VH-VL binders against o60147. Designs and how they scored, part 187

Target 1, 175 residues: o60147
Amino acid sequence: MLEKNKYLYIFRHIQTNQVLLSQGNVLKKTALFQLPYPLQKPVAPNGMRPAKLRKDHWVPLLKVEFPNESMFQSVFMQLLNYRKYRSVQPLTSDLLKLPIPVRRRKIMRQEVPNTIADLADILNKEKFPENSVRLQLSDKSDSEYADWPPSVQIDSEEIKLSRGFREKTTVDEAR

## First folded at step 9 (VH-VL)

Design ja40 (framework fv_dargistotug)
Fold by OpenDDE, second read of step 10:
Structure ja40 (fold): chain C 175 residues (1-175), chain A 120 residues (1-120), chain B 106 residues (1-106)
Amino acid sequence: as target 1 above (175 residues)
Amino acid sequence: QVQLVQSGSELKKPGASVKVSCKASGYTFTSYGMNWVRQAPGQGLEWMGWINTYTGEPTYAQGFTGRFVFSLDTSVSTAYLQISSLKAEDTAVYYCARGTYYISTGFDYWGQGTLVTVSS
Amino acid sequence: DIQLTQSPSFLSASVGDRVTITCRASQDISSYLAWYQQKPGKAPKLLIYDASTLESGVPSRFSGSGSGTEFTLTISSLQPEDFATYYCQQDYEWPTFGGGTKVEIK
């Protein structure tokens, strides 16, 4: 398997705190398909899909390096499933008694910690070899959202990615 | 067609209680919240609070706690507003109004209003 | 609570006139604003929600604009049936109403 396909990048929206998963260090338009279509009557509104991808509105959250592409794909799909599961779950009583905009803001604020927690849970279940997964965070404090298994090595240095992509290269500019 | 039909006008003495009903039809009752809005004679609209028709949990606006109670009878798609220890200043038209749970679309349907007059 | 201030409180106009009503919020409420029309002895009627979305069945002469703290309801050509009191309402937080604007015949 190709080495380049073993990297997971996670981005968050600067306004809504929505989360997008990416196989590359540059967000693609198709990444928006991860978010539910903005229906008028959603059952559990959480992270509605914007009409267009504004790369400058997305900041890097974390980068994960897996031992191989197969492991990456497994975790990637599981993360999507976790998100889907949450999107269809009934809201808690505490949320239901709040004004709609307040409720939505509160839910959106939880997407980042939930995604991090999901990742940790998935990795705990996968039981990969010790120190076989490298985790880099844009903010080290975000690692506190979860307990990480021995398979995860958290880098001492924070990731240095720009909004919507890692670094501007000739290839990136052509995308 | 969506309709909210409220109970008739009430004339009460100070200290008495009143219970206003709001019967909903034309839609799934538990799919929308029910708001209560007060309007004193010649005055503006005041949001009193709302009741979650799905959970039955009421939320009261500031100034409408204690003497005001929201309740439901889901079997007949009806919301109720009870006011106890009535005061002269409670004289007003009270409206029920439908609201959504998930999107901001305003109060799209209203009851016709119930006049409650408190007079000695 | 978020305060909404409407201006003017009273407005005299003639049939065919362009009418503009303003609603100012005490803080940023994004687009979470609705407009209602109320006639004497009747319940309020929803005209606009989400600042600029026209409610179904409402004539196109009504329009809403604005975001943040400044909002406007516009009636492009006032009709005889439009003489009424208009209220803005926010639901960014717990709902509050503006003081109302009474549109009277000149």
Scores: ipSAE 0.027, ipTM 0.652, lowest interface PAE 2.9, mean pLDDT 88
Fold by ESMFold2-Fast, scan of step 9:
Structure ja40 (fold): chain C 175 residues (1-175), chain A 120 residues (1-120), chain B 106 residues (1-106)
Amino acid sequence: as target 1 above (175 residues)
Amino acid sequence: QVQLVQSGSELKKPGASVKVSCKASGYTFTSYGMNWVRQAPGQGLEWMGWINTYTGEPTYAQGFTGRFVFSLDTSVSTAYLQISSLKAEDTAVYYCARGTYYISTGFDYWGQGTLVTVSS
Amino acid sequence: DIQLTQSPSFLSASVGDRVTITCRASQDISSYLAWYQQKPGKAPKLLIYDASTLESGVPSRFSGSGSGTEFTLTISSLQPEDFATYYCQQDYEWPTFGGGTKVEIK
């Protein structure tokens, strides 16, 4: 009809707490480009192939409906920039004391609270009209990671995924 | 103005190696993925894989493992494709193409292509 | 891999004709499909992304539709510069291209 792509979906990895952003209610393979740390182990040479997306390991964290595509694009790009900014910051002395695998797990665990806080910060800066942005959270308690502006309406309605999302699994398991 | 400029055509013998370059300009190099796409003479387009320009991590499609290597030099905003142990079947135009995976499907900017001819 | 099948492989048309090209995916790819135009000796040019969104600078006579497994590219009134090969491409899984449709002058 006129504008499309006014929805932002954010997915959370059930084991690592890593976050993926999507403009649709289905998670596409190329979304893995967003991750600085690999989810799957590299495949050995002579069996080498691209890592596979295991969709059943990802659950919706939240869904945001924007007034229009322009506002969606602005917020989406800012959120990606926030994530990139966080990935290049100097590590704290506490993190530097940890072994690399432990350090990575601690960093990954913080992606959910960090992403929610970043989203709220962006929405507070954008000054959208009151109740113009609809935020649905899979777990309403996750809203407590941030203070939300008057432009945001929070509800606990079920986040609807594409038919077959949970059944469409591409798995990269141990051989 | 976004531009991807590739190195010139190459004529190689079987068993040789080749390194194709793709220099990006007009945007932040590390903000977009770089894809490699092959097109054999008279044939269609074939995706070879991509490289994460931020992490340097390459991902290869089935059929493009072993002899094919994607790499970067971020200081000059350039991506590279190296093919070792060249075979006649590697004769093709090789394209680099910018991925917009966060925003949309498809590749919005393409290099002009590099013809690699492998013949005795 | 997801297979994309384009129909027809070849199409002969006249200026002013309405041209429709179809792309069928071997599995549901939602709306994660793009269309490209390629002229002889040139790199492909992105026409449509996300199944139906027109790329900036592309003439409005081009349109895309479909979702799931069935997609179409339509040129409402074919112009001389539109004679080219057209490709569909998905990135729901790792990217794959259709076989191409060559649009030739009648």
Scores: ipSAE 0.007, ipTM 0.586, lowest interface PAE 8.6, mean pLDDT 81

Design ja41 (framework fv_dargistotug)
Fold by OpenDDE, second read of step 10:
Structure ja41 (fold): chain C 175 residues (1-175), chain A 120 residues (1-120), chain B 106 residues (1-106)
Amino acid sequence: as target 1 above (175 residues)
Amino acid sequence: QVQLVQSGSELKKPGASVKVSCKASGYTFTSYGMNWVRQAPGQGLEWMGWINTYTGEPTYAQGFTGRFVFSLDTSVSTAYLQISSLKAEDTAVYYCARGTYYILTGFDYWGQGTLVTVSS
Amino acid sequence: DIQLTQSPSFLSASVGDRVTITCRASQDISSYLAWYQQKPGKAPKLLIYDASTLESGVPSRFSGSGSGTEFTLTISSLQPEDFATYYCQQDYEFPTFGGGTKVEIK
């Protein structure tokens, strides 16, 4: 029997470096709701929720395969929480010294490494079985943003960049 | 085994409020979002919105803002739907259904439904 | 919102019949479509998700196909317990349901 909700795709925006989480290799429009509302006051980049999903603006950052749905769901929910937590934290003194546009750009540049670090932190805390989680990155050097637990097996092969979606593989078809 | 058990039927007057509960068991409550779906008598299904069970953040569908409030008590793995200023057109069966909004692959488990009747 | 149009709205069939229900989306929703079965007085039951993946515990006589804007639910051999109302549901955007298809005994 095939298990569902085992594959996490993380996409980054090619311009803003914003990050979207996706179960499928094709982004849903609803994924945009992971981003803060434009009129809200987050620490994260303000006004950065696009009205429309431009698939050509998003590229895969990494793919994660989990052993089962429960593990996937847990990690997914925690990732959302980490993002939210970060968005509501007070700005550092260094950031406050910067003009708002510069500040926003700087925060945006950190979304990718922060997300990777978040994932690693969550996985470290979860203590999943050794080599039970498979991680594939578009850029292997991104793995250096965090220390990964023994539960994570990093693939030697990088994922191919495809804007807005990834082609289905045999593994993806097994969902 | 995963179960969602909802509170019993409600009979209310127009203008009153109702609070429907949905108690989850058999899984980690905060790992899956909770959705609310409405079904008027003899009609189809309407998605009302969902609540992030981890953060408590609700998202409401269009047409279900204002009078409708999603809430949680994670200590007892329970989600709540409150409807204020009830109207006759609110008469329906309300379902809670497990599913995480951003990665929804169908609502795999449902409560048994709660009939809310609004009548003078 | 994405509109889902089911056809037919009503279907009369006999035990053993092959039944096909169609769901058309107002726009491309990829494979983000689910099918539900609902019996009177009961909550909907998930049958198919991601257009063609059978939910655990669902009989193999149920199958889903399609992608983009056209989807189908097929019951290869209708059983007595299959007389019910069936709904399609998309989750590419805010979730919406089709109008339903009531499968009745002929």
Scores: ipSAE 0.539, ipTM 0.850, lowest interface PAE 1.4, mean pLDDT 89
Fold by ESMFold2-Fast, scan of step 9:
Structure ja41 (fold): chain C 175 residues (1-175), chain A 120 residues (1-120), chain B 106 residues (1-106)
Amino acid sequence: as target 1 above (175 residues)
Amino acid sequence: QVQLVQSGSELKKPGASVKVSCKASGYTFTSYGMNWVRQAPGQGLEWMGWINTYTGEPTYAQGFTGRFVFSLDTSVSTAYLQISSLKAEDTAVYYCARGTYYILTGFDYWGQGTLVTVSS
Amino acid sequence: DIQLTQSPSFLSASVGDRVTITCRASQDISSYLAWYQQKPGKAPKLLIYDASTLESGVPSRFSGSGSGTEFTLTISSLQPEDFATYYCQQDYEFPTFGGGTKVEIK
């Protein structure tokens, strides 16, 4: 009868502010295929990104604990759909006035606020039980990008790096 | 109902070209990546690469660059594998397989396979 | 590329037996491993993803375990329909498959 708790990990790139989603605490190298803007220029014109994953360049943005896998899957699939939707919206005239490198930097820097706002929007639309979803952030001020529903409990403890370039864990997981 | 339906078997001579199709239905085509997997007679599975159905960008495994081309026609939810300058070593069953969302491991739906036989 | 080594490559078993198949990765792949079942003349079927998560519709007699470099697929009580070839697959980097394990009737 009882389902095991499920986690969603969200990472941000320290230089570009781009976001990666993960079901595990460790990023897989193919997660880079989530990115619309490659971190490294492609080597082959007929290939996708031959970019390397530098784990030391990705830090946890937030960790979401769901009481069961069905809630995790629902929220996660909606986040992925929101991200896809944003990638096809027409650029504003203000963005089109900017040189391409400046434009890309500005768009990438919005990934963190956008992801947090999208997560909160999804959780506000769902009618989850009070305090059933636990949110832990690396920087608590990032929670201010959105208004959270009663279903969300924001952890007072921030996420901390456990070991240099190894797995990123919370304080409770570090031991 | 999710389905991947591939084109029928092909018998080709060395030097010819073949184009295998994989028509998707029952889901939003651009929400999932499409993988290509080969299996030579009596052998195991070999990943050839994938195509991002949203951007159209292909990625090829080492050994499948040059003669192999992945493409799409999103208007009909179809992915294609083209092999040029066919060799006897290309004789295999070719599968298309849907990649799940980037957080999940594995391919959840597969086409039935297309047997390509290259012989003189 | 990451190499996956399956053992055994072949095993004979009887209905009701407990069957264990091992998959070893040439480097740490965390939990990014899937297991497939393939019957003769058919496409592979996903059984397990993320090392231990059972795919919807797959019987509970199938289970996966492991992390890092050592993984196992277990069938707790082999049924007639389970005689097939099993493959592990990683996608921590570019996807690669193990060599397969053929489970035959004893």
Scores: ipSAE 0.035, ipTM 0.636, lowest interface PAE 6.7, mean pLDDT 82

Design ja42 (framework fv_dargistotug)
Fold by OpenDDE, second read of step 10:
Formats: structure tokens, C-alpha cells, sequence
Structure ja42 (fold): chain C 175 residues (1-175), chain A 120 residues (1-120), chain B 106 residues (1-106)
């Protein structure tokens, strides 16, 4: 029997590169609440919270298995904190010179590497037991976005999920 | 051991306010969201909303906006529910219940409940 | 909001009986469903989460099944302490509860 809430899935949007955290391999609608809510509802390509969850727009980025729920919850919370922190930081002068739509796109393009880097940083600070955290990436090259602590064991096999998400009892399809 | 201990029963007049506390122990308070659930006498369970325990951001369910306020005192690992302008229909047992940091299926720990009675 | 419809609302059974409670969702909620037991004057107790995963400390006579829109809680052999009200709950969207099923002594 699997311990409650020890698996973290991170999904990226195929168009906007926005990132969602999930406690399961099936994104629930409430996961969208992680994204900024615009004053006026825009479509997802605008880099805000979409009104609907489109399964075909989200692809698994990585999967993390933690030793227990406590560790999972701690990391999950901190990931959200890091994201929020970035969102409130002053923009660089270079970004401010860009039109708002261009600026948003540029920032969003960095969400994936930033999230990966955040995860690594958090795990480095947590000092979990050696090889206690198992990390599987959809693209192994993404692991290069950060230096990983000894607590992290990176799987040699990539996640082979295509667009969308599947039931936890469903066998994943190869890409 | 994880425990959620709520404040005692309240008897209020219509129009008054009440503040229910939920003190958490046995775990990292800010790592789990706190939910509030209402149960009117002889009725079912109603999810009222939840509060992000690390940001303090509350989310209210439909029908529980305006008069209902979630708050925190993280220094004492306590969540609060305040109800203002109390009405007779607010008479119910109010529960705090631990979720995950983001709400997920299964509230695994509950307070013992606080009965709030609104009567003239 | 997602509506959860439990059936039956009331169920009379005897000790040792196999009891089945159904929860139907108004839309597909995948496996994001939990089951609770509540006794009079007490807070609800989590029994099952993710449709079929048994909460720690819960007797194995309890089991959950289903996905999508149809879910079932089963008590394989009803015990005296199992007479209570049972609720299903979803969190595909904001959480909602079923109307409850009261299991009474026959």
C-alpha cells in the first residue's frame, strides 16, 4: 500500500510552459488555482489561469517520489512559496523595456527551468536521507537545470507520458 | 500524534459574532491546509472553504462569503473561523479538518467540532 | 458544483451482513473521492481516499471502488461499531459531500 501523498507530479503547459503541481497523475480542476487569476479571464496563452482544464494541453514534466507524506508536504509548500516569491519580485530593466505580452511570454518560458531549480534548491536545503527521493523526468536533459543533492536519485528512464494525464491505474503510453 | 482541538460551544443572539478556534498539534502547521466544514443539526456535511496556512489566503465556498472569515495565528498553530451577523440558520457544528497544502481528497484529521447555537 | 448522490439514504442491516453504499457524481471526478464514517456527536472519520485506498488504521472490512462517476463503499461483514452515517466526498473541484447514508440496526 502506497503512503498517502508521497508522489509529486509536475506538469507543464505545452503552449505557455506554465507549471502545475499535482499530487496525482491526473490533474484536478483545482490545480489551476496555482496560476495567477487575471482581472479579466484570458485564454491560457496569455499566461494566466485558464477557465478550463484542457487535458491535452498539459504534459508531465517530472515525477518525484518522497519517503513519506511529511516530506512531500514540506516540499510542495516550499515550491509554491518559491513560485509566489518570483511573481512578486521586481522586474529587471530589460524586461521592463519589453511590451507586456512579450514580457509575459519571456517570463513564462522560464517557469520550467525555474521550477526544476527550485525543487533542487529546496531538496538541497532539506537534507533528506541519501537516495531517499526518487526523481523521474520526461526529459533527462532537464535535470541539468540544477545541481541535485545526494538525497535525490534520478531515474535513468524518462517518463513516457504523452499529452494529457492518465488514471493512476492506467499504464502509461510510450511517446 | 496529530490533534485538532477546537474551542467550546457557543450560544449567541442573532446579529452577534462568534469566533471559533482550532489549535493544531503533532505536525507542521504550515504544511497542511485547514478546511472548515459545517453541519447543521440532523443534516449533512458542508464544506465551507479552506485557508492556506503558510500564506494565510482563504478560499470560501459558495454561500460562505461575506459573513465568514478564516484567519490564522501561526505562532500558536491555530486557525480561526469568525462568523458575523449571526442568523438562526447558522446554528450548527463547525469542524476544522486538515487537508493537504492544496485541498485534496480526504480530510484525515478533524477537530471535535464546535456547536454554535444562535437563538433569540 | 459537483453533486454527489448517495444511495440508499437509509440502510437497515444486521451484524455480519455485507453492506454496499453507492455514490454517484454529476460529472467525471476521476478517482478523487473519499469516504467518511460519522457517529452521533462525533467528527467524521476518514475511511477511504482516492476512491479505493484504505486510510491507515481502518479495518480491512472496509473497501472502496469505482472511478469517473460511480463509486461504492463496501463493508464485507458489518460489525456492531459500524452502525453510523457514511458520507462520500469529492475534490475534483471544490469539495462537496454526498447526502449521507445512515446504516441502522435491523
Amino acid sequence: as target 1 above (175 residues)
Amino acid sequence: QVQLVQSGSELKKPGASVKVSCKASGYTFTSYGMNWVRQAPGQGLEWMGWINTYTGEPTYAQGFTGRFVFSLDTSVSTAYLQISSLKAEDTAVYYCARGTYYITTGFDYWGQGTLVTVSS
Amino acid sequence: DIQLTQSPSFLSASVGDRVTITCRASQDISSYLAWYQQKPGKAPKLLIYDASTLESGVPSRFSGSGSGTEFTLTISSLQPEDFATYYCQQDWEYPTFGGGTKVEIK
Scores: ipSAE 0.420, ipTM 0.821, lowest interface PAE 1.7, mean pLDDT 88
Fold by ESMFold2-Fast, scan of step 9:
Structure ja42 (fold): chain C 175 residues (1-175), chain A 120 residues (1-120), chain B 106 residues (1-106)
Amino acid sequence: as target 1 above (175 residues)
Amino acid sequence: QVQLVQSGSELKKPGASVKVSCKASGYTFTSYGMNWVRQAPGQGLEWMGWINTYTGEPTYAQGFTGRFVFSLDTSVSTAYLQISSLKAEDTAVYYCARGTYYITTGFDYWGQGTLVTVSS
Amino acid sequence: DIQLTQSPSFLSASVGDRVTITCRASQDISSYLAWYQQKPGKAPKLLIYDASTLESGVPSRFSGSGSGTEFTLTISSLQPEDFATYYCQQDWEYPTFGGGTKVEIK
């Protein structure tokens, strides 16, 4: 059931800047299916996925709160479409001149600015109510990768990386 | 409104091939992954793998590589499971199930199952 | 591979009974566990996802609890339509199912 999902949690790899999307505040192994490249070694001819997710290597990038599940689904699906579109674009001649490991590192590092720009583009095309979409970033300067519509309100408080997306609640206090 | 409808039962001889279909309706086919689950007679549920309906990329569980192939026809919102070189131990009910991997745990909608019987 | 062990493998109960089924994981899976009900000749039906969240349309007598390695499915007051086989399933790694628990009428 999707009716209760209103949050998009976006993670980045601390070393590569690769991005993973999640509905939950922690990553599942299946999130690795979003990646075209394995984390531990160069891609074999057919590509290999990591045997296990190294969750300690992924940190919060941003959290998006939507007013309802319908808006979440629309934005989430469009974001996946933008990501696929980018993955099939021809490489620039500048990138093709680089050794493969350097090229991969440069491409992976662009996933953070690209994801933020794509999110903003989607939100600018949608006509959501003013201040209805809330963004909370781990590094507020990342908001500068895009121009945001009036529907977006950026939280003044940054996500503390030491806690990830998890917040201590009264439920967490119970034993 | 969401429905997964599978093809009918199959009776095959050892060494034959079978292709099971799973037709989806009532949702955007490419927004959810499709899983395949096997249940041998009198046994429990066994995850075989999944296919990313947007990219077409399959992932197979250990034990289901080689003879098992997941594929799609996006134009008719249908997923397929092909089993080649059938063996008696492949006798089972095969289910397709909609994955919510990027949303929640578990599989929220299932096909009715396809019984594949392999005997001489 | 993460192994899920269900206990008991079967139980006999009467209408109105409180039924408890346990699922133990071979390693920490946080809250990435679902519960299913399967009746003879039918496909499994999702009851609970994310360890404790009730699927839409599932009666409130069903509840799930637990995190880490120990999980419980509870039916607070067993009804005639609840006699079935129940499975837990994790997707912390590649999905795996428990062996199932058959709930039979006494």
Scores: ipSAE 0.008, ipTM 0.511, lowest interface PAE 11.5, mean pLDDT 81

Design ja43 (framework fv_dargistotug)
Fold by ESMFold2-Fast, scan of step 9:
Structure ja43 (fold): chain C 175 residues (1-175), chain A 120 residues (1-120), chain B 106 residues (1-106)
Amino acid sequence: as target 1 above (175 residues)
Amino acid sequence: QVQLVQSGSELKKPGASVKVSCKASGYTFTSYGMNWVRQAPGQGLEWMGWINTYTGEPTYAQGFTGRFVFSLDTSVSTAYLQISSLKAEDTAVYYCARGTYYILTGFDYWGQGTLVTVSS
Amino acid sequence: DIQLTQSPSFLSASVGDRVTITCRASQDISDYLAWYQQKPGKAPKLLIYDASTLESGVPSRFSGSGSGTEFTLTISSLQPEDFATYYCQQDYEYPTFGGGTKVEIK
């Protein structure tokens, strides 16, 4: 068995830039509960109801490797708490001044920089051992959304988007 | 400035294959996805699928697997649609259309269309 | 797949008329809906995206409204160049198009 719960997989929507966190390299429909309006039976006027899980529209943003499950659980729980906190804040007056489609797009686009900043903030707060946390990004420039602590080692190799977080396996040809 | 230019019309016999090209200009090719849309004579629009120009991965709508192949040549900013084992029901105008990672819906630029006629 | 039903399929109108076209989705698609205009022998042109946002260069007589499952395209004062076929399209799941509404001269 490969070690479970040492990896945090973060996905982004290719069109909206919305972010989903996963404990595995495959998104489950329950991940949609992380989006701002996941349980909305009535649609808010001009609401931003979350997109359904269309697998070809979600691509890797980054992967975090922790040395143990305890560190993973701490960081994952704190990221979910940060997302919950952000989701219940009132919209700023500046955002409310924008036309609804522009406002919606701007809010969704901010999820990538916000998630990266929140991750860095949590890692700075926790003071983990030097080089104990490994980050691998799909686009290394996304690391510039935050200041990283000494505990973080950023992999020089980017994630290959065509493979997602899954390694393509070769299978023997049927004979 | 943004332009999608498709190859010319094709007249093919059943069982032949055809390769339609869509050359993009006026923008960064890999920043936008490329969609393929079919329109049979006198009929409506039908989405066939798209190809992610950044990753090269195609996605096909149900009904457009097997005989249909989307591919790219990023060095010349061109997308391709290949149809093998042509059938009479493949007679249609085929459009390429730019989808975007940055717009929440819609295809903002379209090729002029390529008429593929399959007749005996 | 999400099905889009347009009504009416055919519409006879005169220049100056207010024209309304409806698009109904088989399930909630939020505001992930676009409208296109197609003139005979030409490629479709994007008119409206995100249900209500007018594409650059499109005349202000065109407007879109709706959310969820019910969407409307309105042309406030029909012009000669507006006689065309109109399509709605969703991108909430795999993209699908409505069957089209042909706006013909009365």
Scores: ipSAE 0.007, ipTM 0.495, lowest interface PAE 12.4, mean pLDDT 81

